# Ledger of designs, part 6: VHH binders against Thiamine-monophosphate kinase (thiL)

Target 1, 333 residues: Thiamine-monophosphate kinase (thiL), of Prochlorococcus marinus (q7vei9)
Amino acid sequence: MLKEENTQEILHDLGEQEILNRLRKYMDYGQIDDDTALIKSYKKELIINTDMLVEDVHFSEITTNPNHIGWKAVATNLSDLACSGLEEVIGITVGLSAPSSTPWSWVDGVYTGIKAALNKFGGKLLGGDCSNGKQKTLCITALGTKGPLNLHRSNARPGDYLITSGPHGLSRLGLSLLLSDPITKSINVPNLLKEHAIKAHQEPQPPIKALQTLLKCKPYAMPWNAAATDSSDGLLEAIESLCRSSNCTAVVDHKNLPKHADWPSGKQWNDWCLEGGEDFELVVSLPPNWAKAWLKAMPCTKAIGRMKEGPAKAMWSNGETIQKAMDTKFEHF

## First folded at step 1 (VHH)

Design e5 (framework vhh_7uia_1)
Fold by ESMFold2-Fast, scan of step 1:
Structure e5 (fold): chain B 333 residues (1-333), chain A 119 residues (1-119)
Amino acid sequence: as target 1 above (333 residues)
Amino acid sequence: QLQLVETGGGLVKPGGSLRLSCVVSGFTFSSYWMAWVRQAPGKELEWVSSISSEGSSTYYEDSVKGRFTISTDNAKNTLYLQMSSLKPEDTAVYYCATEYPWDEGYDYWGQGTQVTVSS
């Protein structure tokens, strides 16, 4: 906890009307004047997603400041829309619950982060609510238009390339660095890797640019179908979910794991790459012609394996099944 | 010095069969993923099939699956593509290529071998 926040004005002392008045500076014109937001009619399919972030479950003020919390709330929601074929972000609504003893600076910081993410990725702040609660909770609902890509986990086919939009494990390394984990102190982490890892944990980037490039690279004769999922729960889980939904085997090569250039060598670091989580990259199964075009157009993408006929499992190129090595402490239920 | 030499192409009637061979020299064959890639007249390069460095995994483009079989003979440093039930659409120059590390393009290519399927 930051001690300076204990000396700042708190929500109880401001009251509901003053809180609402201060939040208006974050809203687009006319969006907070009524209890509802007006959205113009669209002739395109719409996609919607809701995520909840709960204090001490999804975020901690030891590792992330309020600006990062707000950024992350938007970025993670937009990552979900991206893996569903997002074309354009329409906007978001924000439900915020916090104790009356919460400093205004915390709420102000969260909304600053929310607006920063929307300014970068697109969309309007369509509405928000603030209520008293015992634990800090942030609920984001995001709305976007669906583009022509039909992205479903069940669309993976034998012969497809398995591709990631970016490196994996950085967020897990960043978390460990921020918590002063003994394992990161046992090695000399290069400054550039340290900076990238901490930024990946605090300021994740939804793969919107990767998705837009994937669309532009589609071969003329190819159907508008591909398999995709996000890697929020880790790369291995993302790969296994594609396998389960498509009834295919994924074959991954150790030498092709999507690692940062300075990533440490060894089993533990491979495990963090596969299972670390919160990287919010796109994991895609694509026909070879489309895969090669995307890899050429966007150098940050990496082919990590292939899909083949077989049982729904992930395996190494040597034929061994990829085993889960990390215990998770976080559970949905 | 690494070299790839393709042979086995020719003229064949629809429904016929051909076996393409690619002899590799200058490196340890079993260390590379190998691929067959083709280019039809007036069209871009199309991937056909791949085989893992250990020969344990094979992959095919949908239009050739069940008709083509990729295999290796490590003792002879040779990659094969057995083609059956050939169609006019299979007419192309076929290239042998190394596929490593699974990024943009292909590392090494042969000169190609012409396959023509016509009645």
Scores: ipSAE 0.000, ipTM 0.281, lowest interface PAE 15.3, mean pLDDT 82

Design e6 (framework vhh_7uia_1)
Fold by ESMFold2-Fast, scan of step 1:
Structure e6 (fold): chain B 333 residues (1-333), chain A 121 residues (1-121)
Amino acid sequence: as target 1 above (333 residues)
Amino acid sequence: QLQLVETGGGLVKPGGSLRLSCVVSGFTFDEYAMAWVRQAPGKELEWVSSISWNSGSTYYEDSVKGRFTISTDNAKNTLYLQMSSLKPEDTAVYYCAKDSYEWLGDAFDIWGQGTQVTVSS
């Protein structure tokens, strides 16, 4: 028999002004329409970050629905602010580009996800725009206040402990599960791990609670300086970034890799933990007394290694250099 | 057998100096971070200073910075705390502590017996 076809309300039929009028329902009170907002004068330092998410590069509708895309766009941007010593989220602006054939329900879903993330992590939707484009793109600018903690990749020192705020590899496993990759079908992935991995990929959590705990447990005698970076590009890249910026060697122990309790054993799964990416955890270099305090205050953190004097590289505790198993792909677009 | 033995404590006048020593046996400093911690009468344990597991970096409690110096002699397996410009507030039992590279929870793995420092006139 003939397939049923549903008519959808698409952006072309609405036009720019009507799209903008519909986006107003997501805007917080007191904003200037449309893409501009007045920010009340602050006595605190401000931090700002802009991230762009592009269809088929940063997200795919195969693995993430519109609500997840909107959530992820906010969460990943707030993760960057957290690594800069975020105290409070002021708000975000959203630039959305999509083909004129895009259903309104897609745009509505994205903004629903954006608002859900802001409701959880804080901040106002200060402004948003929607424009015609050949490829779906989200450009998010986030603004926050800076707290007293000075987080710079260059602050790592020999003798520091390397600590992660949470497990790594979950987003990579979630992606594989959502794509029905034969690799994940060849093993019995426990239901709890499967659930956590899929959620980590679709609905990442910026490490704001980890940052707040790190700040609260700082020993009185310690300076307000520490080294931190985001693990969005993978744990190994995060460690190497700290090494390059601080001119130190990192020593990591195989048995201390930050794995989920049910994580599979073997080299492939260790490689995904090190290089999987999109985990959005803090990777922090801390002096011993502050490291101890944070580990005690927040059980989901894990000490994975130490910093020492030496060339800017990551080494295993057995003296071997940590080698990358996964290559970066270059796209011409 | 792993053992830490502290020496060098004693009675000293305000403004005086002392050098504490911690002799380590059963391991080497290139495997572990080392620290000095103290406990004053009627007070809780207080961290004083740490030195990195590769003898690279030193860290100090703000109240002792500029007055105390932590160091190691790897050939003698000895950790030192050079204390100068001593104050009555520095009166405490001083402990040498080993911190394991693999710590999970407690920061310090092995503790010495302690050495008493008394600053009074």
Scores: ipSAE 0.000, ipTM 0.203, lowest interface PAE 14.5, mean pLDDT 82

Design e7 (framework vhh_7uia_1)
Fold by ESMFold2-Fast, scan of step 1:
Structure e7 (fold): chain B 333 residues (1-333), chain A 120 residues (1-120)
Amino acid sequence: as target 1 above (333 residues)
Amino acid sequence: QLQLVETGGGLVKPGGSLRLSCVVSGFTFSDYAMAWVRQAPGKELEWVSSISYSGDSTYYEDSVKGRFTISTDNAKNTLYLQMSSLKPEDTAVYYCARGEWDYTPEFDYWGQGTQVTVSS
């Protein structure tokens, strides 16, 4: 009674028309046959972002399966929209390029991951295209409505709390575990931390819930202005970016680094928390009353420091400048 | 009940020394930064010194740097300010304050203050 399907059929054998026909099951408006998607009037400002994921640069089939790749492509783009004051995800368009030798099962897996992310975070698949290319690439354009919250890196002020929406370093640890890096063999990584780290790397969560809670917690007397950025390039870079754009000093307390409960102790692991990257959390500078409201409403948030008058740099509470540990000594630029 | 109680103030001659103490109760002392803040007659509050929750990091206002030393005894839940080479300009009510961070003048709990008078 079970029928065997040819899951080894490659894109070359299907041809363009059949590929597009098969992708139709993922489209919410069925507009894969049309050059454009119809978007209804929202009477609000729209925000748009385009992000590209490239094979062996942003993803590897050794560390992520096709479903994870599709999920990550959506999640990373929605993280960028969240940092711009997103109210509602309208939808996405997908440009996919792959070698003609690529199995259809790979494409199907990617779109399954895309739809899973949209089902969780909101938005519709408005359109997609598929083209022949030497390297697998995904280009996602995401559309959302802008809410009342004005999030700009330049909005940080002396006296603000510096808060993260969640823990940092997990994606870097997950990558090292998936690659069987000797450094992860030199320590005993607890099973719960291992699971969380691998999931953080393969299935990042854009900080949409954190953003929605931040918006709802705004005290009535506060202006609709805050400073935020994502931590895709690492926590330290996120903090320094806020400092540069706002021309103020961030002071971080060693004891309040946003670590997983089971995170290893020591300088190397603090460095991974600060510089690991791909955690996709909000890093936010907020006035004290709004900060305290957000910390109470969302327990996964953590106050890591404060903003003060001073030069555009990040420093420890002991007065020392926070130094980058992961930059190469041979880099000139 | 949260309470900060300062002692050790008094009248001292220029060039003299005093040691202020602040005993705290009702919270875990080692979880907070602690500070000394002073107010001279007819002037605004002036931050003097802060110490981190661990006691490892200390900060001072420029005019007291090298003359004052802040320290803690976590086992006794006590904050200290050792003042030396006192000047008439140091005359003020000195307040013990609890802070979330050791680098800001914003504090959530304050003591009643202790008077330091530097005069002949």
Scores: ipSAE 0.000, ipTM 0.120, lowest interface PAE 18.4, mean pLDDT 83

Design e8 (framework vhh_7uia_1)
Fold by ESMFold2-Fast, scan of step 1:
Structure e8 (fold): chain B 333 residues (1-333), chain A 119 residues (1-119)
Amino acid sequence: as target 1 above (333 residues)
Amino acid sequence: QLQLVETGGGLVKPGGSLRLSCVVSGFTFSSYDMAWVRQAPGKELEWVSSISGSGGDTYYEDSVKGRFTISTDNAKNTLYLQMSSLKPEDTAVYYCAAYYDEGTWFDPWGQGTQVTVSS
């Protein structure tokens, strides 16, 4: 199809200095000075992570508008901090690369979404740059303080409960609905499930309240140690990563898969729950007394299984190994 | 562990009114958005109404707008659904549900209460 001439301001016509001047409106007052941001010294451990979002790999303008892209970039990164025991978000830096033909309205929308997420979850926009590139990319580095909770994937122990902070598969379903995938056209998806799935894909929520509740539920006599990971690469991968890092077997109950109330029945839909990805929930291994306290305090948490002595693998409660069924579309290498 | 107890359902004639109540225990009520959802015999689960925990913003399915009113009493940890001008098509089991402020999914934790609208 022929692209009509764009009447919007594009990056080429603005030039580098004007783009940087416009980005300053998103920066917190006094936080960016010249080329660097100043961060005050803390008497706490700091946690940091970096994520890249690449057009047509991690996001598409068919399924997400610029505001959603910016939100997702922050939410994805903060999910990683949450699974590491985040107490407070200090802030983020943004590296943006885009073709010179990109409308300013796209960049403006992305930064609007970034600020909306930071306003909801905490943190300052500490700095950002913009460069010319053939493909739209966002590189986010997030910095936070670590609270008293020591979350390491290696902390899982035989006898622990395996718990998720929320349902899995919603983002995968939302993506399919937005793409008009024949699989989703073969069923009548209930309106509530459709709305929740689309919003889960476009506006993921890092599990910060789940983490805060987990922290508050720790029994007094228990050490501040637990095993956790986020499920951005799918629930099954999250479970397997806990198994590999702790050298334990996870035993999962089919009947306890963390499905939305309206989730369809059948192997295909169980596979999407296990392997869909981009749900950004906590997957946690906890001793029984802490597990029971968290399950009581937070209705959306679900015990899906137990950790057991054995090889680093995930298995069903009937003794069969959990088999991967889905091809990975989001492979890094 | 967590408990949601729905009451107030029953048999009512078309044009009648009912008030459903949901008493919540085991978590801080005001930290969660609350919803009413319903399931008619042989049909899929349908969202009816929601109320935010933080501001009391209310939302309604189009078929119930102007007829149903959702409200909360935070001191009593109770969610209400005032139903008026009831129609036979409103016949369903009504469930109380909670979901995260940070999430847009729900998991109905209540046992449900049956509403039957028939002459």
Scores: ipSAE 0.000, ipTM 0.106, lowest interface PAE 21.3, mean pLDDT 81

Design e9 (framework vhh_7uia_1)
Fold by ESMFold2-Fast, scan of step 1:
Structure e9 (fold): chain B 333 residues (1-333), chain A 121 residues (1-121)
Amino acid sequence: as target 1 above (333 residues)
Amino acid sequence: QLQLVETGGGLVKPGGSLRLSCVVSGFTFSDYSMAWVRQAPGKELEWVSSISWSGDSTYYEDSVKGRFTISTDNAKNTLYLQMSSLKPEDTAVYYCATSPEYDFSYGMDVWGQGTQVTVSS
């Protein structure tokens, strides 16, 4: 604790044993006091994912506080599990690397965010460790049970509807607002859009409810197979990854881009919707029966196009290939 | 009014082939997903195969994959099931079914009268 003297508690002064003792307070009941976590036997297939967040690559303390960093680390990993047919989160392990000069308050904040996300989405904190490193790095391994739904990028088929679970571009807009980007200052951003954009960037929601609704809407006579991916690298990249894995063409309609109701009009804003990244929505290819059921059951979903036989590429409904935009201004942010 | 009429069933020996046809009337074929469902004596209804409204996506029960092929002819308003390498366990009444796409999970709105397929043991 800092109090009138600059005596900020740092990792070097605490030492390894004290750091581990403090981290133990975040661990859930049933955790063994050792290098391993005990997992009860499951009569289900398990899915596992490891994700790494690196300072100045995946997060910045300018736009996200430690609680947001911890939340985001969990949410992004659970988004990957959701795209693999997650039924239930069992738990996570956390590897944290940070400079010895790092305040304990930073580590405490990160773990507080981790626990907040687990409390919302499910799962236990099974283990955590801390090591010395030049850059702050979080390595999260998440474990869940696999439900009956078989989601693979290679399951997209000609005739499928291409659907997103929610709007795209919000996280990019939120980043720009938090950085006071001149581009966002040149337009009138409505308050509701501003709030949604900042929240999307700082506190992403893994699409677990979207996945649950998708599963409940499956037509009885349809197999438990669909194609899905997340849009962490942008909507266009998500669409192209489905095309590459399924060897088919995606046809997208300009009028059906998944924009927030108050989203600005124009090419630049359409480009942010397509390429913004970090929206963590499901991008799903579904047979028409299932697609229409999901669209009816979950109004935040949007049909943006169709899959057809052809080369592995994304195209507009007018027949032109969807081109990636070059935005040098964002490259200098 | 939607009407479905199945034909093409009959007696066949194991390893033989049959082609079932379902003629539909009273609706536009491309507005509906179509399915084949069967019921063996003393058993519950079993989904066999389905085809999307466009004819581009086809799905099969694991026991019939590689042996059965579902297809449509929109010009003739006809759904087909080509059955090859038939087995005694394929013996059943085969029904053609259709519904609005999103209601498929609750069964079918319109069912045909059925066509009997008997594979001699």
Scores: ipSAE 0.000, ipTM 0.131, lowest interface PAE 19.7, mean pLDDT 81

Design f1 (framework vhh_7uia_1)
Fold by ESMFold2-Fast, scan of step 1:
Structure f1 (fold): chain B 333 residues (1-333), chain A 120 residues (1-120)
Amino acid sequence: as target 1 above (333 residues)
Amino acid sequence: QLQLVETGGGLVKPGGSLRLSCVVSGFTFSSYAMAWVRQAPGKELEWVSSISGSGGSTYYEDSVKGRFTISTDNAKNTLYLQMSSLKPEDTAVYYCAKRLWFGSYPFDYWGQGTQVTVSS
């Protein structure tokens, strides 16, 4: 038999000018060039965030296609804007770095994913480039308008309900399923849970709808202040971040962990729910009246505990401190 | 059948040496980062050493650097910790732990541990 020797079109062979010409089709009409972008005057406060995705640190080609990588780069940045009180996405800029041996199809796929996310969540591609580098890297800067809600980690108060906008651990499970991790093969994962987990890992959704519903549920007499953060680094880290910034104790009930309906039982799976990461949900501390309104209006939200006076730490309802299985103090790389 | 089994612990005199072994089954060993973590009586868990992927990179806690060596035998699916110049302060239960080699994911599986006691 004959072996196929044909290779894909690579960046080195295209050259800089051809790459830029191909990227122009992703740019929105009215952009000046890759170095400058025209932005209308907004008589509103603006919020800005920069996130970087690095190959083999934040993503792997084994678990995510180029389209998923581009989607994820936008979605993760928009999640940060959402937890800061985002009203409208203005747009993003993209810095893409890749080895010169990279196929054009990889770059094309990434930009296709970027545009798909912007089409769903809002905003324009204000600028983008592609430069030579040893490791694949995406640097996204996103710009949005700030709405009336003052979201800050320091706004948590004793007596508040601690609420998540959705379930936690799905992205971590999806990652293990995509890697064919034997842990997932040792149990029979229902097909629906498997599909939801894989999609959560590859195609995260920023919690923009959750934020919009939270705004609509604010009681008339209540100040436009709440505490929120996203759970990109895991649910436990999100809770501890609220505790540190507000100098309050969070009390969480084991039975109220925000698990998917078909989530496995046991310490290992509770640990994945608490520390799995990349779920990109809102973790919010709210006064009781506002909390109850949001829980009623959005069934995917869950009250997981309460804030109380005390030291800046997360505790179980039985009085024990919630322990991390392993964190950055064991990560010297 | 996911399993981590630590062996090689025991009683040694100060200045002595021990080699800990962790035999893993049920996963592709070279695709994961592996670590040794210890817990002394009445103290918190302390990370000791890690080895990445196929054994290309090794990392050590400052207190054990130069005395301990982490290594793998991928064909035998076994992780080792060679301990030399042992001190009473090294007395602890030593655990083998597994995690994904990329991302900021926590260690997701622990062995049952092996006791190391440094005394006369």
Scores: ipSAE 0.013, ipTM 0.452, lowest interface PAE 7.2, mean pLDDT 84

Design f2 (framework vhh_7uia_1)
Fold by ESMFold2-Fast, scan of step 1:
Structure f2 (fold): chain B 333 residues (1-333), chain A 119 residues (1-119)
Amino acid sequence: as target 1 above (333 residues)
Amino acid sequence: QLQLVETGGGLVKPGGSLRLSCVVSGFTFSSYWMAWVRQAPGKELEWVSSISGSGGRTYYEDSVKGRFTISTDNAKNTLYLQMSSLKPEDTAVYYCARGYLSYKTFDYWGQGTQVTVSS
């Protein structure tokens, strides 16, 4: 029964006050001392989003360390703000719940990842709470200013180009590489692809730069309206979401799927490109003049299809409906 | 070759019990969630239960809590669903599934085994 001593500091042994004292180094402007964060007044519309990351639902400690979890929590929330026309990140608040047996090093790692993401993408850590809970969870509320672009899924129009800001499937491949999935052993994954895939899964990048470039490329005569969504639930779901909200048909050319240069060939790998999820790229429907300007200004963008008049569905250029693979996700709690 | 093979289905009276088994080959449980998902006649797929690869964590759909128990035998690479107090509404094809990322996201499926609860 008696074996090696547990030498790690756990939350139970630290107590609430010591945990709060240690979190002070992450907080901006001393906000942890108060129930509320103070934010300077803005003469712009504000956008706000709340996301939860729950252990066993949204992250696994097999494939992501605490730094990655904290980074991902910020990045996924900022991706949602980007799809709403984000101009500037004001900041975030963090609610963290974990079992009292959780090592302090886990909490410290999470906050280190949070600060790293904010340092890269902007915003301040305005406040946070830490509570005891059976399951590890992070609840992040992000606040930003809205720029001039009215970015709604319902803005897609027949004749628009369908464009993605970057390649798809990388996060799904990264997950399988981290799990040592036998499927990834059946192919020789080049080192560059492996590095990009693992990084995409562990450290997603919200498409803020893509959004800024899109905004800069707007032709003078075009209205400040476009359709966009992110691809967190997969490229196909993103396309279908635009179709449902705009009541248009998307026509995709399978030869133009947004694949990494070293992406493997075959149906399985095309399915991961379409449905893998967690790529956090912008999927945008744009009038031709604006589309051409964005494609020229940002080499990582790719035209994958066109919008046309018709029922709310995605189809291949050969006229067949794009069918979902056998991957199934249950979302109900 | 990844393979999931379900057995143990059949006809049972209301209030009865059945144990479903799923033998997996081509991978080991330890890195993956394993789950049971069912489809009743004329209805969509319904998630039933999931178990972590370590066997330490389980999740159940509310309608089966207290009646069904999910478990694994890692030495045999086998997933089980012990079903008790069966109701006519439990009639469905039961599928074994491998989960990736979460306890409710699945990439590999068995062929299914039919469970019929009737008098």
Scores: ipSAE 0.454, ipTM 0.765, lowest interface PAE 3.0, mean pLDDT 87

